# Designs tried in a protein design chat: VH-VL binders against o27280. Part 6

Target 1, 266 residues: o27280
Amino acid sequence: MDSMNVPEVLEIKRIVEESESVKTFIFSWDFRREVRPGQFVMVWDFRDEKPMSVSLIDPVRSEIGISIRRVGEFTDRVHGLSEGDLLGIRGPYGRGFELMGRDILLVGGGIGMAPLAALADEATARGMRVDALVAARTADELLFLDRLEAAGVNISTCTDDGSCGFKGFAHERLLTLEENHDMAAVCGPEPMMFQVMRILDERDVPAQLSLERYMKCAVGICGQCCLDDTGFRVCAEGPVFWSQELSRVREFGRYRRDPAGRRVPW

## First folded at step 1 (VH-VL)

Design l2 (framework fv_libevitug)
Fold by ESMFold2-Fast, scan of step 1:
Structure l2 (fold): chain C 266 residues (1-266), chain A 124 residues (1-124), chain B 110 residues (1-110)
Amino acid sequence: as target 1 above (266 residues)
Amino acid sequence: QVQLQQSGPGLVKPSQTLSLTCAISGDSVSSNSAAWNWIRQSPSRGLEWLGRTYYRSKWYNDYAVSVKSRITINPDTSKNQFSLQLNSVTPEDTAVYYCAREYSGYDLDYFDYWGQGTLVTVSS
Amino acid sequence: QSVLTQPPSASGTPGQRVTISCSGSSSNIGSNYVYWYQQLPGTAPKLLIYSNNQRPSGVPDRFSGSKSGTSASLAITGLQAEDEADYYCAAWDDSLSGVVFGGGTKLTVL
């Protein structure tokens, strides 16, 4: 319990290039520290520490994978690493996804497919039918399609520009998909998740949504993870929430908070 | 497809309790995508939101500060309806009262279906 | 008095553009979405605009909404006789923890 707050220095065993901007870093893992889809770890490059969702959980090979998008200085340094190099890993943290029923819909946008890829593996291993709606701005930003296909997932794609699959947004594509599901899991940009949640709620499909917005608070400043109206802390009570919990939060999908705590529109 | 039908007395004496009911068809009062509201309209105060009730794993109520000490909004799942009780009424509570459905916590956080309205007059 | 400020009246002739303003503060319009309701004589209010600028199914393109800072506007282009009605803006208010409405604007089509 205490030792999960001390970073363990691990060797990068393998690197998978998911796209020009996304890599999955694979490490040997001692599964006496259980990891579930939807949880995250703190990745330490011996200068800075950042939260990253776990995208691969493989107890058979004793491996975890962490998918990292190149966004800034920290991620640029990590992307420059090679197999055999070292990173510090602390965790896991947060509430993972819960599975129920026989059929699940996954709706992912961009890097949000990372935790959903791990969930797809678990759902398939449990014998569930898995349908995935994978959304991105362009075809080059669609992630994990080959991995999902190999897992036996039924895949639909959409891109804003129409370069792959349906031309339009995830919620517009979802309106053309009429098959009902026992549950859904959603991860991506908040405006996308908000629109998707609304449609699933109208269809009486219980959904879990992953809010990655304030995971920097996992071991830091606890106030920044607070959601409006309910007082939920994303790092303590999330990052995964049921749609019925988020439907009470007026801030969800409308606003974010800056470092000073001020509400900023999306 | 959603319809809200209001019922209740149109005349209430000062100091008594105003009681109105809103019957729901085409949706469930315990729907996770809805909140159930009471709104009134008078020439002196315009449109006033009074409060709401909604179900998210358990029942919640929110009430406007101006009426919070006098108001109760209750769901009835067996009859698929919700009610308004407003205590200690005065002539200033004379208004047309509406029930309304709202999506809560979504981008469609608005009153999409309204009841027909009930004129309530507070006089002796 | 109403928390959000609207002009009490507006007027126009058929085909004209009319704009109705709605002014608030940082705790309501400045921090939250704005909604517009149309009330025809003798009827309940009906949703006209949601989330600042979105139209529900069945509302003509002639109606549009906008928001800037602590203010919002409803614009009606190609004004028609049937647009004669009362118009109300609404928003959630963080300080009051509730929905607040404008005082309403009576639009007369001359």
Scores: ipSAE 0.000, ipTM 0.418, lowest interface PAE 14.4, mean pLDDT 83

Design l3 (framework fv_libevitug)
Fold by ESMFold2-Fast, scan of step 1:
Structure l3 (fold): chain C 266 residues (1-266), chain A 122 residues (1-122), chain B 110 residues (1-110)
Amino acid sequence: as target 1 above (266 residues)
Amino acid sequence: QVQLQQSGPGLVKPSQTLSLTCAISGDSVSSNSAAWNWIRQSPSRGLEWLGRTYYRSKWYNDYAVSVKSRITINPDTSKNQFSLQLNSVTPEDTAVYYCARDWEGYDAFDIWGQGTLVTVSS
Amino acid sequence: QSVLTQPPSASGTPGQRVTISCSGSSSNIGSNYVYWYQQLPGTAPKLLIYSNNQRPSGVPDRFSGSKSGTSASLAITGLQAEDEADYYCAAWDDSLSGVVFGGGTKLTVL
């Protein structure tokens, strides 16, 4: 039993190409270490380490999956790897999603569907009714549609350019979907999540939102974790937050912090 | 162009409630990019932030610890204004009261009302 | 007592550089952005600096802000007679869950 802070060197068992820019890397996993949807792991390529959401949790096959979008040098290197190659994995870290009630709405944008795909698997296994609104800029950036369909999830799509489903943003599509849910889970770009949160809050649907930028805070990698002027300490409670907590955070969805800690607009 | 216009009495008796309003033009009181603040200034205490109201998904209020037990800040969406009520006033509440906008892009009070001198005296 | 500490007065002559200090703690300046306000007699305060070192439109570039640790400074270069005013620093304080102001600095242009 090793410390959660020591990376294990694991063999890439299988690689699934989700899109031109996204791959899921699958590893054997010892489930004596619990993994829950909404948690992340640190992926180490022996040069650099980055947080990645767990997108597949399969205790029957003893596997986890980690979905990675190619956006920079680290992810480009990882995308160049093959089955049989090695990566360092440590974790899991962070607060996962909580499931309650009988039905759930998932709203995901781009790679934000990765943690929500794992959540969908757990919710359907519990017998919950799952509705998913899957959003992306274009049709080829929509992720996990076949996996969600196979699980019996009710799927709505939207793309900014109209190449698949509703033409427009997630919150515009959500306004045309007037169903009550016991809860919601949201993950994607912060401006999208902010708009979605507002609608869900007006409908009295409790929502949990996952903030990727705070994954490092949850493991203490950044020295200070405070969300704007509310005094809320994200490193104690992230990356998943309830909407009531985030509704008071004036930074959420409007601006971010650069590496120096300065406010910059989205 | 955003402007804030204050109104309310300039004289309040001790133990009574101080009531001021701030009318907003050029922006909505329910704008999710703004918060609406009350700040006062006196020679003895300097500048003091009293609290704010703002709309994100629901209305929220934040109040300074020093006044939290006797202050209420309320929005009025129909009149596009917000108000201050400060209960049980004492002479120490004598101050110039300002309303101010706290704009997310500025992280600061970027628009101020003209100020209202409130004297608490019998 | 103000939570943030400023000198009560500062002075300079036209054309000089003047700095006004603002000292706080880890719960305010150490963790949060600093704002500076200029107040001319008989007027409301005016936002001069936000986010430690940014200027709103209309503020001359001879005004600048900086922050180091739990302290901040306002610098005025090329001091002019029109700069004679009261200057206030401000920051959010995590322990008080509210905005705190400095006691103000009266700047006199000699």
Scores: ipSAE 0.000, ipTM 0.447, lowest interface PAE 13.9, mean pLDDT 84

Design l4 (framework fv_libevitug)
Fold by ESMFold2-Fast, scan of step 1:
Structure l4 (fold): chain C 266 residues (1-266), chain A 124 residues (1-124), chain B 110 residues (1-110)
Amino acid sequence: as target 1 above (266 residues)
Amino acid sequence: QVQLQQSGPGLVKPSQTLSLTCAISGDSVSSNSAAWNWIRQSPSRGLEWLGRTYYRSKWYNDYAVSVKSRITINPDTSKNQFSLQLNSVTPEDTAVYYCARGLYSGSYKAFDIWGQGTLVTVSS
Amino acid sequence: QSVLTQPPSASGTPGQRVTISCSGSSSNIGSNYVYWYQQLPGTAPKLLIYSNNQRPSGVPDRFSGSKSGTSASLAITGLQAEDEADYYCAAWDDSLSGVVFGGGTKLTVL
């Protein structure tokens, strides 16, 4: 009895264009199957399946949203779809974020803001104070700013090229922000997350980090690649990990896997 | 109960078009819970997936790279069947050809029902 | 040659456990579900295992599948004479955008 392992063919109810390269696809959802921020679904275009983080969770409207960046053949095909077209959705999968304390920090890079936008909605609905550091290469790649503002989030931005907010990287901007947070949630490129984690660790702020590369492992696709030096099977517990868990993984922030599964530097 | 029955010629000359059909009973070719596949088997190449057709608001086709330029897989909703056309055949296309249903099991890649197979020989 | 690698043969006696391996890469087994098919002489292949380790209705529980990294295994416990057949692994390959099969393993029950 594992109905969540069978995709449901769902109609695209609405498409929101977040940027030139990112769209959010919105579906009606039966919340008898609970979805938490930080979880992902397998999106199936009837040719290929790819894991995508859930970026909108709206039980009042009975909707979920999935934000997809155009980076390859699968995502290019999905971006060509229109409202009324069908996609298969399977899941949700993986461990979601845990909220603790009253004051939280979100640090997102590029599409990594997608799962953090869903978390921001939940945190603000619970009456928490939310500070978000939104990072991207350029101003055009900053995501969810209007949605975060509407939710009452205190937003700081940075861009590599200085086209919006602080000129520099997320960790450099983080050093200029106040240190009074009960927890942090981080999602974006691994090198960015590694640098951010180190600063948060020094500040004694517990952090949760979402690792995209472990999304496939959470559905049982690449178990062996998820073992760390301590025998801890990180793939079984992803994609969200506490910083204490990741500090023991020697690959985190240093190495990635290419399509052939080889370890290569970031 | 679902059954697939194949029909088509057993001998095709080089450069001609190979044409096979697969008749479906007990399911609809337009079922949104299935994909309809062609797979062949030869001593030299083993089992080789050729492609599939399936209906989800519109018809889709996927083809293996090795045959993509020569292959067409077509559904026929009025007859509840689907066909394979493989153009410009060579002796390397000699194989037993199977149609198969891909039922959802993580992406319609579980071939749970197979046709009986059709031996196609490509020779002069 | 096949994209997925299987031993060409395997053997056992009735009642034994036999394991058939299947090796691939990150673009196929490493990223996608593994399927196993049994082919008796003169017949079409039959689905034996889907989604790495699931059995269709009618397949005995002495057949089981497993996957680790870029490799998969089919285990047959309590081997019986009627298990003598060819066994094939299969997976979707992201690089090829298609289903790939192993070369097959001829299982002989001695």
Scores: ipSAE 0.000, ipTM 0.404, lowest interface PAE 18.0, mean pLDDT 83

Design l5 (framework fv_libevitug)
Fold by ESMFold2-Fast, scan of step 1:
Structure l5 (fold): chain C 266 residues (1-266), chain A 125 residues (1-125), chain B 110 residues (1-110)
Amino acid sequence: as target 1 above (266 residues)
Amino acid sequence: QVQLQQSGPGLVKPSQTLSLTCAISGDSVSSNSAAWNWIRQSPSRGLEWLGRTYYRSKWYNDYAVSVKSRITINPDTSKNQFSLQLNSVTPEDTAVYYCARGPTIFGVVTHFDYWGQGTLVTVSS
Amino acid sequence: QSVLTQPPSASGTPGQRVTISCSGSSSNIGSNYVYWYQQLPGTAPKLLIYSNNQRPSGVPDRFSGSKSGTSASLAITGLQAEDEADYYCAAWDDSLSGVVFGGGTKLTVL
C-alpha cells in the first residue's frame, strides 16, 4: 500500500505506436500492488503529473501498459520519450470494472478503448463472450483492433466519416444491433456515453461507465471531486459507475465543468 | 450435426392464429451462441425474415417491423424447441414457413446455417 | 417487392463463369455483411457465402462473393449442371431493423 502514495521511478521497457496520436508505454510491474481494469495511475514526467488509464495488465510477463493520447504539453513531452527513459508512476487508483454474467458488450470511443482493452483481456480469461463496438472519427483513430481480435473478441467498428465499418456514431450503430447482453462497459466522450446508456437502459442491460473527470483530485485531496447532487465523489467512488446511478445525475451528458468548476453545456 | 424439424397445420382460416413448432436436435435452444429464426417465402413477397428468439442470461425476442404487432416467437427449453404464433392471419400470410438457426455476432444476424424442411401454410376459408 | 435488387434470371453453359449481382443501399449492403443462399427446387435455402466472401465448410471454391459500396456479386466459375438453382442475397437493413433479401435469380445451366 506504501507504493500507492509515493511515485516509483520506472523504466520504459517497450513503446507500442497505436496510431499517429496514441502510444502505449509498457513497464515492469510488481503485482504485490494489484491492478484491475478500469483503474488509473498518476504519470509523472518530473515536471507535471497526469492521470492515465491502465490499458494492459499482464501478470504472466509482470508488465502493465499505459496508453497516452497526445493532446497537450505534458503528453507531447511524454510522446518524445524512448525505451530506456524513466517515468514516475503512482497508484493504482479508483475502483475497477465489475464483471457479471456470461456476455459483455464493450462500447469504446477513441482513447476510451484503453481501459476497455484491459477489461476485454480479463473478461475473455474468465470465459465470457465479449462483443466490442469500437468507435472513432476516422479509421486511423480506431484503437486496439488487433489486440481485441487476438483475444477472441467479436468486433464491430463505427466511424463518423464511414472510412471503416458503420458510418455514424456509436449510439446510431447500437440502435441497429438487437442482441442484448448480461452487462455492458462504456468509455469515451460523455455525449456518446449518455446516448449509449439511454439505449442500454431501455433494453434493461446494466452498464458500467467510466468517467475520467476530476481524477487528479484523487492525489491527496479527499472529498473534493463530486458529481452533481448525487454526492458521488469520482476519485473515491469512481471513475466507474453503474448506469442506474448516473441516470440521477443532472449533469451527465448535458453539462461539463470548465477548469474553474462551472457548468458549461457540451 | 444440427437438425430442425417443423410441425403444424397446413391450413388456417382467415382471422385465426397460425401456429408452428420447430424441434431442435444436435444443439440446445438455450445455446448462447445461436439465435432461432422464422423466415417465410411466398411468390408475391419473396423471402421475409420474421424474427428470432435467443438466450443470453434471459430470453430476448426480435421481430420484423412488418409483423411485429401480430407475431410471437417462444422458446421451450424442456422440449428443446421454439414456436411461431402469427395472429389475425389473412390470405397474404400464405407462404412456406422455415425455421432456421443463425449464429449471432454482436447483435447482427450473420447467416442461417441450418434450416428446417419448410411448411406450406395456406390461409383460406 | 424485395428490398435488394437481383436480376430475375441468369444462364450459362458448363465450364463458363457466371456472375449474379445484388444491389442495395447505404442502410443494408453499404453498412453490413452480405450473405448468399442457394435453393434447389423443393428444398430449403442453403448457406453458400457469409460475411461478403467467406465459404462454409463443404462449399466448393468455385463459388466466391465480393462487395463494393452498396453492391455485391456472387461468382460461379467452372459452371456445372448441379449449380442450376435459385440464388438469393441477404443483408441486415439498419432502417428496417431486420434481415432483407433479394428477389432471387434463377440460374439455368444450358
Scores: ipSAE 0.000, ipTM 0.410, lowest interface PAE 14.6, mean pLDDT 82

Design l6 (framework fv_libevitug)
Fold by ESMFold2-Fast, scan of step 1:
Structure l6 (fold): chain C 266 residues (1-266), chain A 122 residues (1-122), chain B 110 residues (1-110)
Amino acid sequence: as target 1 above (266 residues)
Amino acid sequence: QVQLQQSGPGLVKPSQTLSLTCAISGDSVSSNSAAWNWIRQSPSRGLEWLGRTYYRSKWYNDYAVSVKSRITINPDTSKNQFSLQLNSVTPEDTAVYYCARELGYYYGMDVWGQGTLVTVSS
Amino acid sequence: QSVLTQPPSASGTPGQRVTISCSGSSSNIGSNYVYWYQQLPGTAPKLLIYSNNQRPSGVPDRFSGSKSGTSASLAITGLQAEDEADYYCAAWDDSLSGVVFGGGTKLTVL
């Protein structure tokens, strides 16, 4: 536990601009410390620490990538950094995605494509057939399309405004896609994941869903990581859950909690 | 709580088919988060994984190369159990056979049955 | 013949630290999670460590796992008499499309 609870100071090797609001920060990584798709790390800018999903796992180059969307003071500061600057990285934490079967469906919304891009790389390397449904509000918010294409993934897109692919929401697009998948992995806004899960359950496709909500404590000891009905700690027991596990959680897809613990609808 | 209950000790003659069952309580054999394994243990070969069955929209089987031509692992959803059939047994198949639940790739084989001694002898 | 290599035996006295090694290749330990199983005499194996370094509920923190490249290690600190058992490492092997086990290490508490 000692090495995992202390941030390692790493140099930013490369920065990839994924969109106007998303950057991927690439670091040299010693793969003696294992990291799997679906896991997250704590990123420390020497003032604040925030959880971020690992979006690139490249043992050939000995690199990991962390994709960060600009949404607040911490992420705005990190976006202001340059190649050669330093960040603290602690982890990885959480259980990752599990790959079983031959055919997998990925359903990602917005920044939720980040952990799924890492999963796509692993699945294609294992010889699996990978279909990805990439969803966003507009075409310029679709993430990782070039990377998924390079990996050999079969890509479908949807945008709320119809600027790329199907016009509509991820679950509406899913209804028009083939049903023959051994499993699915889903990451994005919780209401999207709830709707997608319901369709996959009806099709008897088991799904793994990544719930990275309210992560304030990397080891799951704070109430922000706790799910209402089951006592699951997202940091300790997630962030990846099977759909069977989430079907027991009353709040999933229905409401969230503010810092005071009050229920707030999505 | 999950418990695995195996069929009792057995004597099988060379060239016959070995058949074992593993009854599951506290979980479903069709659980989409589990895989159901058979492992055996002998002094000559140590612990040897034989195969697994699991449900992920449809049933899958994975079998160890060494036994693939003569092994079948089948789920029975109505009885909530899974079985092992091993054809054309030889004295080298004498071992303690274990069933085990694998709770996904992350957790591994977290629950094991009590073991069944199988002796292959004329 | 086991695909993963462990020393056949290890020993220590109460209170000491003991480590058990497990060596493999890029297709197994190098690419996949490592698991450790403890087998007390006359019993089924019990999961001791999963995903390289995680402990199941009920396993004392005296037990820890680590992985480096194509090798893994199980460390037992504060060795106790009840730790006397056989210990096995295991990993999925991509080339064999199956689980492989180490040959086992018989730990004797002197």
Scores: ipSAE 0.006, ipTM 0.462, lowest interface PAE 14.2, mean pLDDT 84

Design l7 (framework fv_libevitug)
Fold by ESMFold2-Fast, scan of step 1:
Structure l7 (fold): chain C 266 residues (1-266), chain A 121 residues (1-121), chain B 110 residues (1-110)
Amino acid sequence: as target 1 above (266 residues)
Amino acid sequence: QVQLQQSGPGLVKPSQTLSLTCAISGDSVSSNSAAWNWIRQSPSRGLEWLGRTYYRSKWYNDYAVSVKSRITINPDTSKNQFSLQLNSVTPEDTAVYYCARGGYDSYFDYWGQGTLVTVSS
Amino acid sequence: QSVLTQPPSASGTPGQRVTISCSGSSSNIGSNYVYWYQQLPGTAPKLLIYSNNQRPSGVPDRFSGSKSGTSASLAITGLQAEDEADYYCAAWDDSLSGVVFGGGTKLTVL
């Protein structure tokens, strides 16, 4: 046992309301336990423990932020907490994003912008040119636009309903954007990520994609992973994977497996 | 799995050109997720990164400032390999030379076996 | 002389914890990920830790990395005889536009 594998009880220092359904919870953090964009922590409310991506990494203030979308009982309870309340935090876990080249494209859908916001901070601090395509169902669900703009990121938006920016899906918007990037990072709904990956592969842009369903694999609590129809078992440390790794997985973007191993469409 | 196999002469005279080749199996030299590096190791200078070549819609090269005027790293897609050319060598270039696969930002996940190059008359 | 500074040697006995430090500046460790490599005698270096604190598949969890400001550390818990090797830290340096290495630490298991 080491300190990274046991939950530390931390006080909620500050809460930022990002949208009607998303809040960022900010904690003091000892950066002797380094945190990188794309990594996650296990958040414990003293009843249930869930993986959450780190969305803010601020060594100057000694703070991390965790952005949580309200989608179920655990997240509803956490959204009911106030500054000064306590949560258990364990981690960080998983492999984070790696930066390469001089120009990076970020493609985020909904809450998938959370780990990409942390990555944008790091990329801009390194002097990289950062272009972000921020996608959501509606304008009210576009996340971190002010933070990205403050960081000097070039922002494009799209919404399914056309309420902000391009009317359409992320991959449709991407087809209208310039092709010149040294790498990309993608996080959002799996069907979106699959379509975006295909376009980036055609453009010879190496991409890293973050898959929330593999966060449990990174902490060793996933069951058997059978990721193709030949019965081949693949379980790799996530949540961030290179596009070359995911292009070999037939089920990526098409279907997932339930606890019994049956195929379930997205 | 990825394997890197080095070849080239182990003895070079001062003022000549040092030439080494690294053959790749299990990956493509034009893979858009990789960069192909040369690193050397000597008792006097330790581990020293020399440069890399990588494909991202076109070929790019990055070279260490210390060797930039003398070094060329070239891919050969037909043979799935990449090479190092270091001009005007001196005894200070005596080292074990490694090729390595990595990403842009300094990790090297697969290394060749190493080639000892002695620069001496 | 290397850009990153490591102690030239470290030692421990089996079962102990050993820590190897790596010191840099704002242009390298302070701004970029740190990587650690293990080199056994007569072999090429092997990636041991990437991106400050992540382990490649096959590296035991006895090995861990950390970073604080412009310094990094490699910790080895439950030290074993086969851990006797040279250890190197590395990072990208923004001012040099290239990879820099530490001078290496020879770990002796007593």
Scores: ipSAE 0.000, ipTM 0.423, lowest interface PAE 16.7, mean pLDDT 84

Design l8 (framework fv_libevitug)
Fold by ESMFold2-Fast, scan of step 1:
Structure l8 (fold): chain C 266 residues (1-266), chain A 124 residues (1-124), chain B 110 residues (1-110)
Amino acid sequence: as target 1 above (266 residues)
Amino acid sequence: QVQLQQSGPGLVKPSQTLSLTCAISGDSVSSNSAAWNWIRQSPSRGLEWLGRTYYRSKWYNDYAVSVKSRITINPDTSKNQFSLQLNSVTPEDTAVYYCARDLGYSSGWYEDYWGQGTLVTVSS
Amino acid sequence: QSVLTQPPSASGTPGQRVTISCSGSSSNIGSNYVYWYQQLPGTAPKLLIYSNNQRPSGVPDRFSGSKSGTSASLAITGLQAEDEADYYCAAWDDSLSGVVFGGGTKLTVL
C-alpha cells in the first residue's frame, strides 16, 4: 500500500488567525512526500475527514500550512483546537498548478486565495513576476495580503461593497488591469471563476482554475464524477484544470449537482 | 487547424551556420498563448529540446544550456514563421530537426503540434 | 545520456497489458507534470498523455499514465499491432530551465 493513503497523526505546531472566519494550521512535514501548490490533503479530526487545500509549503522550515474557513460542524470543531492538539493528515492528492513563462496573474476570491498563496511563493522563488488580484465581499475577508507583499507580489484588491480597493467584482477589476500575462491561476467561487476565465480567454491568456468541489472525486470515491457534455471522469483529473478543458463544459459556472445528482444553479 | 512546415538546407559544412525556418498556419507566431520550440533527434543523443521563442508583451527566448552559446531562435511576424540559427556546427549536430508549438489555448483540446522534421547532415 | 531513464525495450502479445516506466528526479518529474509521446517509424512524435494521466482527443482509453514521486509509468491494455512504436516520457526540469526527455522505449508487439 502507498503510505499517502494512511493518515499520519500530526501535532498542530502553530495557528495563524487570518480573519474572524479563517485560520491556518501549520504542521511539521517530511518533504520526502512532496507537496505542490494546488494539491490538497484530507484532514481527519478522528470523527470526520474533509479535503483542504495546502496554503503554505515551506521546505526550509519543514512545514506545511492548511487554511480552513469556518462553515459547518467539522470546521467549527477544527477551529476549536489549539497548538499542541493532534489532527490526521492524509495525502497530498490531486493535480497541482503548473508554472510556465515569466509573468503570472493570480485571481483569488475569499478562501480561494489559500492555494494561490502557496503558488505565489513558488512562482516568486522561480523568479517569475507575480500579479495578484485579491477579491472578497468585504475588506475583512481579504486574505494573505501581508504574506503576498512579503513575497514581492504586485497586489490589486477589490471588494463587492467597496470597503477596500476597487468597488466591484473580481472580473470588473480585471478589466481595468494590464492584459499581458504568460499564464493565470484562478481560485474562488465558481461564478467568479467563470467570468474571469471568459475575460482571460478573450485575452488569449491560458489559465488554470481550481475546482475545489471536485477534491473528493480526485481520491476516486465514485463513478458519478463526470462533466455534462465532455464525458470526463473529473475525479481522475481535478481539482486544477486548464481553461481550454473547462471551455467545453456547459456545467462550469452555470450549475452544480447535489448528492442525488440534481442540477442546482449557482 | 495549426500546421507547421519546415524548410532549410539538408547539408551544412563544419564550422558554418545551420539555418532552418518553420512556417506557421492556423495560428499567429505572436499568439499570446503559444510558445515556439526547436527540438532535434539523433541516434547518439536521442530527443533534445533546443529552445523556444514566445510573445508576451515583448519577445522572450529560452535556450538549452548545451547550445546556448551558439543558438538563436527568431520570430518573423510579417511572414508568420520562426527560425533556428546554430553557429559553428560540428558532425555531432547531425540530426532530424523539428519545430513544435507548445500548449496554446486557441489550438482546440490540449495538444501540441509538430513540423514534419528536417534531416540536417553536417559533413564536408 | 538522457536525463529521464526508460527501459530501452518492452514487448507483449495482442490483448496483453504492457507498462513502460520513466524515472527522474525532484527537479523534473518530482516537481512537474509528465508527458508521454508516441513515435511511429518515419514520423514526428505525437502527444499521447499530458499532465501525468490525461488523454488528448482521439487517444484511446486503453492508454493511461500515472506518476508517483519521481517516477512515472505508461500502461497500455488490450495491446494491438499498431501500438508498435517508440515511446518517450518528458517533463520540464527546474534545474536546467528546459524540457527533458527519456531515452525512449521501443515497444514490440509479438
Scores: ipSAE 0.006, ipTM 0.448, lowest interface PAE 14.0, mean pLDDT 82

